# VHH binders against p91247: the designs that were tried, part 49

Target 1, 277 residues: p91247
Amino acid sequence: MAVDMIVEPKWVVQNFGNIRILDASWTFKPKADVAEYKAKYYNKFGVGMNELKNPEYLAEHINGAAHFNFDIAYYPSEDERFTLYTPEEFSSYVKRLGVFNGDHLVIYGRGKDGGMAAASRAYWTFRYYGYTTVSVLNGGIEAFKLAQGVVQSDSKAEGIRCKDAIHFPIGEVCAAKGFKKKTDCDQAFAAKGIKVGDTVVISCGIGLSASAICLAAARSGIVAKLYNGGVHELAYKAPQHLNMRVTLLLHAITVLRCTYIHFTFLYAIVIKIERIV
Short names: E, the ipSAE of ESMFold2; O, the ipSAE of OpenDDE; V2, 0.75 times the mean of E and O plus 0.25 times the DockQ between their complexes.

## First folded at step 23 (VHH)

Design t6 (framework vhh_rezetamig_d1; at its last read DockQ between E and O 0.19; V2 from the best seeds 0.00; counts 0 for: pae E 9.5 > 2, placed apart)
Fold by OpenDDE, fold request of step 24:
Structure t6 (fold): chain B 277 residues (1-277), chain A 130 residues (1-130)
Amino acid sequence: as target 1 above (277 residues)
Amino acid sequence: QLQLQESGPGLVKPSETLSLTCTVSGGSISSGSYYWGWIRQPPGKGLEWIGWIHYSGSTYYNPSLENRVTISVDTSKNQFSLKLSSVTAADTAVYYCAAEPEFIKTYEELAKLISGYDSRGQGTLVTVSS
């Protein structure tokens, strides 16, 4: 049965017993060493869950929510910050989170933009793996609390534009407390020449902001596709799609780690797909 | 590996409704993260996107065809269908059912997507003629 991609806090409160809630909160960390991670944590979800705990989640999370931890749910590779496990491997992880087949997953985040980037990333991840009843909690944990939900404790690259790509700030579809209204998003897309009937591929630094924008686009009736890879991967594998300025900026940002961290969640690149047959 | 197969009449009269069915094998329509739908290639022309149906039941149609197109899914049969009403000679084409991912995992997949559709049937010629 089809579910709404984005659900409001009141709805979550009302349906609290009938859904499986996942916390997708993630605090930015530099990419771990690929070899080290592979040795310690790759497909070792039990170890990861014990050693890679998120302090924010532990401090406070929605009652009964399991932590969908990006540091565990994905693994670093040469090209990607969040490489996807095989379906079998991922299933193993998800089972550890207490997710069963047929569950209506409600995913939330926290922090900037209500955590919509992270929540959306998780949403699309589950969609990739074939989960059909998945929703994002609009506004994240903060909005949930405002809706009198119960919580518990356990006791960033400027100027990156590909050729013919549309620079799309996440702020166009997200506000401080979550996703903007569909109508506002519709207008935002339209203002940038993205309209119903278009097919777009959306990508960003590490896939978070792109996820949110992609979800918003989908809600707006745009054929949106999320690219798991980041713009850095594109720069490496397909430099022809990037102008020299973007390439240089990417390199500069990579060198200036602080700048990259700050701007990673600010925008995505939207590419209209035009196929010539 | 997803396999798609078109079925339906190869001849339709003008003003009638073109009806095609796509049978999917190698995967479930309901479990996949795909857009399911149709494209066509008129003789001597390029591919034209007709529309998609999403798992949620949401449909995405080519604006040029929106008023005439209906795409539906029968999950019990693992099939989806196309109806194109009020056909004319301009609707003569090879029709392909196709699937495209919502989530592109790798650059290779992206490249594939750009170069062609992720998965499509062999196509079926539908001729509109009196």
Scores: ipSAE 0.702, ipTM 0.905, lowest interface PAE 0.4, mean pLDDT 86
Fold by ESMFold2, fold request of step 24:
Structure t6 (fold): chain B 277 residues (1-277), chain A 130 residues (1-130)
Amino acid sequence: as target 1 above (277 residues)
Amino acid sequence: QLQLQESGPGLVKPSETLSLTCTVSGGSISSGSYYWGWIRQPPGKGLEWIGWIHYSGSTYYNPSLENRVTISVDTSKNQFSLKLSSVTAADTAVYYCAAEPEFIKTYEELAKLISGYDSRGQGTLVTVSS
C-alpha cells in the first residue's frame, strides 16, 4: 500500500491506533571505537538495547514508540559512522522493536530541526531494506505535542505534581475503643481528598500516629507508605511539600523542643503523590 | 536492587483474557515489605493504576476494573501476574509491573518517589485486535 512520505501531527493524532511509531532520536557523540564496538555490540542487538539507552527517549517519547537507536541499528567501521547491516541482521534488530511487514511505520525525531534529519535518515534506511510503508512525522515530537499528542516516559523519573501536605489527626481514624469503623475511616480519608488507589506518604514525629493512619488507610484501599524520617526532617529538607502553616508550626516546635513528642503524637502529615504524564 | 520484567503476549483478541507475568529479581516477593502491582498507559491517556497486592495477601483493585481484574502471586517462581478478562480495544496500553515499598526508611528513598521515580519494569505494549 502506498503511504504519504511525510505526515502531519494532526493526522498522526487522528490515526494513532492504526500506525507503528519509531523514535529516531540520536544524541551527538564521538564515533565509537570500532574494535570496542565490534567486541561489545556488533550484531548483539539485545545487549545494545540494554546498554546503549538514550536519555532523551527514556525521559519522553510518543506513547507506544520504540526507539530506533542509531547506535544499535548501524555499526561504526573504518571510514563510516553508520555502516549498514545485512538485511538479515537488520531484520533481527527491527523485530525486537515490534516492526513487521504490513505495519504503517511512522518515524519521528526531536530538536531544533524537528528531528527531520534523524527521522529522514531512518526513513531512507527502511526504504533501503525494502520497507516502503513508512512515513516521517513532520516537526517531530515537539509538533506532535503541540497537536495535543500523548507522550510517555519509561522507568525513569516522570513529571510529577506535588500536593500540599495534609494535616491528619489520629482521631480521624481512632477513638477510645480502637480503630473507627471502616466506613467512618473511608469518610475521613475522602474528606481530606484521599481516595482509593491514591499513593500517599505518611509521616509524623516518632512514627506512632503515622503507623496507625497507614494501617487504617490500607484497610480503606489507599496505597499508603510510611516515611521513617521525622516530619521535622521533611520540613527542613523539602518544605515545598508542606503548607505554610504546617511548616511554620514545625519550625517553631523544633526551636522550642518542648512537648514535641506530645504534639506530634496526635497527628501525621500525609503527602499525596500525583503524577502528570 | 529490585528488577522487574514483564512478559506475556503483545496481541490479545477482543473478549479474551489479557494475561501478563512479572518476574522479580534482586529480592524475594515473599518478603513482607512491598506492594506489588500493575499500571497501564492507554494510547493518548495518562497512567492508570490497575491494582496492587499487599504482602499480607490483600488486593486493591481500581474500582473501574475490579470486576475484570485478578492479581496473584507465585512465590515458587518469584513472580506475580495480571489477568484482565473480557478485553476490548480500550484495554490496549503499555502495561507496567511495579514494586513500591510500604516503608520508606530514608530521605533519599523519599526524594526518588517525589521526583517521580518508581520501581517499574520496562513496560510491554499489549494490543487488543482481532
Scores: ipSAE 0.013, ipTM 0.436, lowest interface PAE 8.4, mean pLDDT 74
ESMFold2, look of step 23: ipSAE 0.011; ipTM 0.405
ESMFold2 (binder alone), look of step 23: mean pLDDT 80; pTM 0.812
OpenDDE, look of step 23: ipSAE 0.354; ipTM 0.709
ESMFold2, fold request of step 24: ipSAE 0.011, 0.000; ipTM 0.404, 0.394
ESMFold2 (binder alone), fold request of step 24: mean pLDDT 79, 79, 80; pTM 0.804, 0.812, 0.812
OpenDDE, fold request of step 24: ipSAE 0.528, 0.635; ipTM 0.803, 0.875
ESMFold2, last read: ipSAE 0.000, 0.011, 0.005; ipTM 0.354, 0.389, 0.358
ESMFold2 (binder alone), last read: mean pLDDT 79, 79, 79; pTM 0.811, 0.809, 0.810
OpenDDE, last read: ipSAE 0.481, 0.661, 0.629; ipTM 0.750, 0.897, 0.864

Design t7 (framework vhh_rezetamig_d1; at its last fold request DockQ between E and O 0.17; V2 from the best seeds 0.00; counts 0 for: pae E 7.0 > 2, SAP .706 > .668, placed apart)
Fold by ESMFold2, look of step 23:
Structure t7 (fold): chain B 277 residues (1-277), chain A 129 residues (1-129)
Amino acid sequence: as target 1 above (277 residues)
Amino acid sequence: QLQLQESGPGLVKPSETLSLTCTVSGGSISSGSYYWGWIRQPPGKGLEWIGWIHYSGSTYYNPSLENRVTISVDTSKNQFSLKLSSVTAADTAVYYCAAEPEFITYEELAKLFSGTDSRGQGTLVTVSS
């Protein structure tokens, strides 16, 4: 279905679980040195996302919104402040924001103009790349708050970073007789890049697979945190912490839940938490 | 609310044993479902896990330190402790005690994503003659 170019705050609040929200906040600053930017950040989206933080986004943003950061989504060149990446390069950045093909994207900004200039720029950028199921939130975060919308804060020390979500089938640690041997489970975690001393958050559809994987992880020396809310709630409340492959699988399982409920017991999502200083 | 406070000497001689204690207030070690442990940050380096003890009694130590580390709990004093033997200048660091809850709701998860955790203020331990 076609989507409206501009959506109202009340509509966004009412449809919160059915849309993906991007914060397009940008504060004016001098153009970055072209050579320095190219050396440090050009086409290095992970580095940019770690180092080019926007304090206003970190302090407050719509719950679940990822930051579409103009200092990352574009690059400075000799002639332009906001030079467009190739479609392939841009797609690489946007995937890191948890943008799912076919989702209804809603973009907002902030400030005296309700963020309409920044949100519209981001809207135009998505249209340029062929993403047409996109809307601008009228009045930005301020209007959203007046409509009783939920906001959150990501202000934190730079010592914590979430990794891409890992698909972890329960069969990696369990068999017909119960839990596999500790050494087999150690190897299963290592094969997924989960090491002794790592901190992880584990979730699944109903919480049963995650519970078993959490016990196995604790036995293997992994600091395992069991999230009680389930992967559907996590995808709704914190989509930026899931990757596209996991999100696609979750949508498929969610649609099939009523006919294939046993699939929600077959695996969990494991998110590594890195403590970086 | 759970609070953690490190205590112990700020200066330790090489080859001796570094000993730190974490006093827990606002909650009980014996009744909480937490991993209790120690981390450190050497000057100019990242954070390093030293080890942890699960509320079930299971212990696990960083393999690089395993032969020198002991973590213990004293439930009667509501404290847990770190002993690191045979220290060298490489063990100079800010040491933190920490508590990591095992079962979390979205509220706790949001705190984690926001970089909020439950650890002490940290104590600098210098290893020198």
Scores: ipSAE 0.096, ipTM 0.625, lowest interface PAE 5.7, mean pLDDT 79
Fold by OpenDDE, fold request of step 24:
Structure t7 (fold): chain B 277 residues (1-277), chain A 129 residues (1-129)
Amino acid sequence: as target 1 above (277 residues)
Amino acid sequence: QLQLQESGPGLVKPSETLSLTCTVSGGSISSGSYYWGWIRQPPGKGLEWIGWIHYSGSTYYNPSLENRVTISVDTSKNQFSLKLSSVTAADTAVYYCAAEPEFITYEELAKLFSGTDSRGQGTLVTVSS
């Protein structure tokens, strides 16, 4: 059954008993040591769930929501902050969250932009693993509370952008209370020369902003491909390929390789793929 | 790896509806993370995008064809289809069904930049009386 990719708080309230809610709240933290993580937590989801707690989730979450914890759902590798488990491994984790086959998953976040970056990352993760009934709660927990009569303000985070890079700010598709309207997003993409039917690769620091932008792009009919690796990996590993298909981006990638050394939650790079006959 | 195969009539009369089906193997349409769509290449011309269908059921069409194009998915048969109504000679082309992944790894990125697509072998459809 087809579901809306983005659902509004009122809808979630109305359908509260018929959905499985997941909290995808994640607070930025440095990447764990790869070897240490592998030893302690890799595919040891029970251990992770016991030891890797999120204070925000514990303090407050939507009733009945399980925490889809990025520190457990993924594992760190050399080039990826959030490396994806095998389907079998991931399934083991998801089962522990009380998710069953056929559930309509509604994923939310919190904080800046209503937590749309994190929620969208989780959304795409479930899509990657073949879940077809998945939605993002627009505006996150704050919007949900507001829909129930509770008012709370969102917090903002700072990010870094690279000079001379092709940037797409998450703020073009997200506002303080969640995703902007489709029409606004359409205009934002158009302003960057992206239109319906175009194919783009989207990447950011650790995959969060890129996820949100991908979701917005998909809604707008853009063939958006989420690059799971960060822009660092892309700049390092794929400059030659960029030369082949995206000549205009070559300089930006070179700059990224040299100067982009920190994660960002504010921007993604969008690579428009030109089809060559 | 996904395998795509186009099927349908190779000859369609003017004003009729062109109907093609893409059979997907090596993966399930209902479990995959792809944009499913159609492209075509008229003789002597470049590739033209026709449209996509997203897993959500949302369809997106080339504005030049939007009023004549319908793309649908049949998950029970692991197929998706193209209907193009009111065809003319201008619709004569090799038609390809294609799948674009929603996610891309470095390996897949390399393939993408090399020009490798997940598409069928293509089927020629000629519009003629």
Scores: ipSAE 0.590, ipTM 0.867, lowest interface PAE 0.6, mean pLDDT 86
ESMFold2 (binder alone), look of step 23: mean pLDDT 79; pTM 0.807
OpenDDE, look of step 23: ipSAE 0.325; ipTM 0.733
ESMFold2, fold request of step 24: ipSAE 0.000, 0.011, 0.021; ipTM 0.102, 0.481, 0.591
ESMFold2 (binder alone), fold request of step 24: mean pLDDT 79, 79, 78; pTM 0.810, 0.813, 0.803
OpenDDE, fold request of step 24: ipSAE 0.416, 0.206; ipTM 0.724, 0.650

Design t8 (framework vhh_rezetamig_d1; at its last read DockQ between E and O 0.17; V2 from the best seeds 0.00; counts 0 for: pae E 7.3 > 2, placed apart)
Fold by ESMFold2, look of step 23:
Structure t8 (fold): chain B 277 residues (1-277), chain A 129 residues (1-129)
Amino acid sequence: as target 1 above (277 residues)
Amino acid sequence: QLQLQESGPGLVKPSETLSLTCTVSGGSISSGSYYWGWIRQPPGKGLEWIGWIHYSGSTYYNPSLENRVTISVDTSKNQFSLKLSSVTAADTAVYYCAAEPEFIDYEELAKLISGTDSRGQGTLVTVSS
């Protein structure tokens, strides 16, 4: 379906939850050393996302927006600052941002010009790779805030942080005769790095496996929170908040067309929240 | 919107029992699926969890408190409480009560990931050595 090239802040506020939003913020810096970049970051998107963070994005961005980082999405070459990856490599990067076929992407920037230059570059990059359901948010994050749009910060994570997502089969706490003994479940949680007093968020396809794991976790002294929306809703609304491993796992399941029944009834995703220690 | 308020003595003598109450308003302890608990912040230190009670009645405590802690609920008063026995100067801290929902939607998850606290205003308890 054809979408407008430029969308207004009011429209984005009204359609929040039906679109996927990318922050295209980039801070000017000298071109990176080509050989050093190639050794450390080239086609190593996980490493780049961990080490090449943008402070402006972390401090404030539109609620739910992932960062389309020019220092990661492109690589420097001898003649160019922003050399394009192959389509296959680029696809690998944007999937880590939670971008999937069929999404209406809205890209924004920030700064004096509303970030239109950076947003427009990202827009044309997506079109270059054949992704046409993409729009630029007119006036960037500044205009979005003036239209009463919701923003968030990731930089306040001290004390409470999202841990790596853990794939947790229901068989770790259940057997043919029901729940395993408390001591067996205590060991199963401990083997996954989950201890008494830890806070975890648990999700699966429709909440059935996660509910059983929550009950076992509560019996084991774990503060277990059940996410009511399920893993697909969470991945759709906030892929950038989960963890690259969880997002990649959900993408791999979608691509391989693994049966939803196995995911719904056999497995849950456990996200450990680091709280106070 | 749940609101939590700590109450209790601000001064406790060594070897005595510290006793605090958390009053819940804007909701009922009986009607919610929450973990009800206590955390503290000693002067100049980070936050330390003390323990929690699940709405099912199960309790779990931080092992570092040497089994000196009891957390209980009084649904008739919509309150839950902390008792910490045999206190010393090391137990001087700001004490907070907290409510952690068992079932969350995305809005609550976003707050949790962003580090937003779901706790009361805190009450300073001093133990004179």
Scores: ipSAE 0.041, ipTM 0.586, lowest interface PAE 6.5, mean pLDDT 77
Fold by OpenDDE, last read:
Structure t8 (fold): chain B 277 residues (1-277), chain A 129 residues (1-129)
Amino acid sequence: as target 1 above (277 residues)
Amino acid sequence: QLQLQESGPGLVKPSETLSLTCTVSGGSISSGSYYWGWIRQPPGKGLEWIGWIHYSGSTYYNPSLENRVTISVDTSKNQFSLKLSSVTAADTAVYYCAAEPEFIDYEELAKLISGTDSRGQGTLVTVSS
């Protein structure tokens, strides 16, 4: 059954008993040691759920919402901040969150931009694993509360940026309280030369901002691909493929071959790819 | 691993409707995180996008073809189809069905760049009287 990718707080309140709500709130943390994490938490979801807590979630969350914790749902690897588990492993985790097959998942976040980056990351993750009835709550918990939803209780991050590349700020599609209107997003994409039919890959530092931008793009009918590995991986791995037969837009080439500096990861890089046979 | 295979007539008369079907194996159309659709390559020209269908049923078409194109999905058969009406010689091309992932890693990106991504082998459709 098809569902809206983005749902409004009023709708969530109205359908409160018929959906499964997930809190995707996540505060930035440095990448954990790969070996240490593997030893302590990899595929040990019970241990993770007991030891890795989010203070914001505990302080307040939507009534009945389980915490989809990025520190548990993913694991760090050498090249990725949020490496994806196998479908079987992931299924084991989400079952612990009370998610059943066929549930309409509504995912929300909080804070800056209404938490749309984190919520969107979770959205794409569930989509990746084949969940088809998934939505993001526009505006996050703050918007939900304003809509008289029921809640309960239980430092800028740095990323990689290519200085010479054309960047797509998350602020183009998100405002303080969630996603901008579709029409505004459409204009933002158009202003960057992105249109329906383009093959585009969207990447950012660790995949959060890119997630939100991808979701906005999807709503606009743009065939966007969320890149999981982050721009740093693209920078050192992709140039070998660029020397083959493919033609990329100038800004895409610049992004993949330029040097990176650390800035806030509030930007995504959009790479337009010319398809080849 | 997804496998896609085009099927349909290789010859269509002018003004008739071109109909192709893509059979998907190795995964479900309804459960995947993909756009499904069609691209084509006319002789001596580059690849041209025809259209996509999203899992939600939403369709997106090339504006130049929008009035003539229909893409649909049959989940029971794990197939999706292309209909292009009022064909002319300009519609002669190799047609490819493709699956476009929404979430990719480096391996998927590499396949995309190298042209070995999830698409069919292509089928030549010639428009001729």
Scores: ipSAE 0.724, ipTM 0.895, lowest interface PAE 0.5, mean pLDDT 87
ESMFold2 (binder alone), look of step 23: mean pLDDT 79; pTM 0.812
OpenDDE, look of step 23: ipSAE 0.362; ipTM 0.737
ESMFold2, fold request of step 24: ipSAE 0.012, 0.011, 0.012; ipTM 0.478, 0.461, 0.496
ESMFold2 (binder alone), fold request of step 24: mean pLDDT 79, 79, 80; pTM 0.814, 0.813, 0.816
OpenDDE, fold request of step 24: ipSAE 0.645, 0.687, 0.652; ipTM 0.860, 0.875, 0.871
ESMFold2, last read: ipSAE 0.018, 0.012, 0.000; ipTM 0.543, 0.473, 0.097
ESMFold2 (binder alone), last read: mean pLDDT 79, 80, 80; pTM 0.816, 0.819, 0.823
OpenDDE, last read: ipSAE 0.601, 0.596; ipTM 0.857, 0.855

Design t9 (framework vhh_7xy4_2; at its last look DockQ between E and O 0.01; V2 from the best seeds 0.00; counts 0 for: pae E 10.8 > 2, placed apart)
Fold by OpenDDE, look of step 23:
Structure t9 (fold): chain B 277 residues (1-277), chain A 129 residues (1-129)
Amino acid sequence: as target 1 above (277 residues)
Amino acid sequence: QLQLVESGGGLVQPGGSLRLSCAASGFTFSSYYMAWVRQPHGKGLEYIAWIHGSGGSTYYSDSVKGRFTISRDNAKNTLYLQMNSLKPEDTAMYYCAAEPELVKTYEELAKLISGTDSKGQGTQVTVSS
């Protein structure tokens, strides 16, 4: 399906669990030595991702966003700072960012002009490589924050990415006064493709949202496994449910920065499994 | 509780070779940049080489480039410096230094490593005929 090239922050917030967000933040620095870069980082994306981190991204990024790092996504050549890899090489990098087939990519930036320059370059790069479901977040991370989006900072904690995980906001089962009616919860689960008879793992950063959702699920007759330690415990005890190739730092809810005294996004991931480990 | 213990220094003739070792403890070794710095008698600290936590990238000062090789064994929490083609001007106290893996420019990193107190007792290298 055709997607809008430019999406507004409100839309991103509303569709937060259904999109793949990429941070295209780039801090200006002198061009690296071509020979040195080739020796150290060319098509060595794992090494690049470990050594060429962006301070702005680390300090703050949209929750769950992977860094599309220009220092890695491109390589310097004699005449170009941002030389394009082959499609095969680029695909290898994109896979490491936790982008799956069919994902709607939403790319954002920061700084001058809302980061539209960097975000747009990334947009056209993905288009160049044949990606069709790509959008730019209008106004970048600052606009997102103003729209009450959730941002985080990276910690030394291991990143976790779940393939085919269902994002499930706590607000689907809870309201201001507590749990919603069972019928409402049933509908919420059904809307996400979760039904009675399914066996699911429910996890979140520190286990709070997941606990509530798990309880609601239980009430609805859905068999759920809750990990007390959240996604970190899940990674340790049941890594088969995670995509361990992707070093995306989905950190715990505790790392969420709320600059504004407003609603904070709280959600869990729901994974359908054949059996509980 | 960060501890670094340098070893391997000694007296060597010009053109000779030495291999320095640094045993690290008290921190997650693989999460730190490791560096070698040296201090000639009566002079300040000079950074000469450093290596990323992953071991994927190494950097050398111009004074030692092509002659010295920095490496690490994360399984053994040990840093190495292979010194070949030694010159009298390489005579100095050599120190191992550790710096947390942070986003820094190479220049900033070099400065921090050179100024840090996170180094061991050092090992003396003397190159003389």
Scores: ipSAE 0.012, ipTM 0.228, lowest interface PAE 8.0, mean pLDDT 80
Fold by ESMFold2, look of step 23:
Structure t9 (fold): chain B 277 residues (1-277), chain A 129 residues (1-129)
Amino acid sequence: as target 1 above (277 residues)
Amino acid sequence: QLQLVESGGGLVQPGGSLRLSCAASGFTFSSYYMAWVRQPHGKGLEYIAWIHGSGGSTYYSDSVKGRFTISRDNAKNTLYLQMNSLKPEDTAMYYCAAEPELVKTYEELAKLISGTDSKGQGTQVTVSS
């Protein structure tokens, strides 16, 4: 039976329960050592599924979706990053994902292109092996969520306050000859919703503006932390058991830093941390 | 790995005093903000005092300002809370917490945001009349 190559989010919502959904999310990383991968993971899909987890999938995926993990579904060789298994080996892997002959398989990705590159590679892979009842979800998990689709995580979410990310210009605490008076800086922090005793993480693209704002915040009685980690560290190195709140907050820090990196000589990103039960 | 052990709690009468201690290990103590956090039975956490890694800057919540004094001895890796003029509403489990001044890695950032492993097991303070 022929199915559409690309399906829309509303169609997926309407046909939920009649399709099998795969998350094809993959995050950039260096090619694994070929010999080490062969010794530890080659054709050992259970080991790979236990040890090669994708934090984005664990944090959030379409309800019921299994992860078609490129680090498991393929193996590295000297000439290729994603070398194809034999059909029999591949079949062994996808059975562990709950993919059975005759199911209408829908594959999605995530990210800036709606995950279309990753989802399309997975789509092509299934067709290569002769599995033709397969479709790609247009726009990925992001478009699915906009269509009021359901998602899940492998941990429970904690509550988050609305004021988690604040743009803070250095001019709010500095003038031409140095820091403004403490009382002026106290007012500047208060105007941004940052009160005495709050804990904040402060970051910018080059670390200069954030350092000054961090010092002014400490003088104002704010527990200020300066973050200088890389963007890759922020976005893609989540511990396996983080809840949704922590994952979303780390993602927000990454997005805001990327959005404003070209303006960081004037601004820092301030993230207010609120501790709740 | 980071470890915090609180001690010095107990039963006191209203108006009494206690001195809490927190023994720290597994991290560079002087480069961390240290804090006292309390939790009344069945209620949420309240951050009541903070102290800079150098010991030179402190903060107190309005609920304890003027009555409690946070201090640290960086040579002994120990945080203190001197609690005076105790009230029944101060009854709670008291925890110390450690937060880095510079967050260099994703793991450190995740731990800071989660708060799940930056506290000790706590020491009970009961102010009973």
Scores: ipSAE 0.000, ipTM 0.350, lowest interface PAE 10.8, mean pLDDT 74
ESMFold2 (binder alone), look of step 23: mean pLDDT 79; pTM 0.794

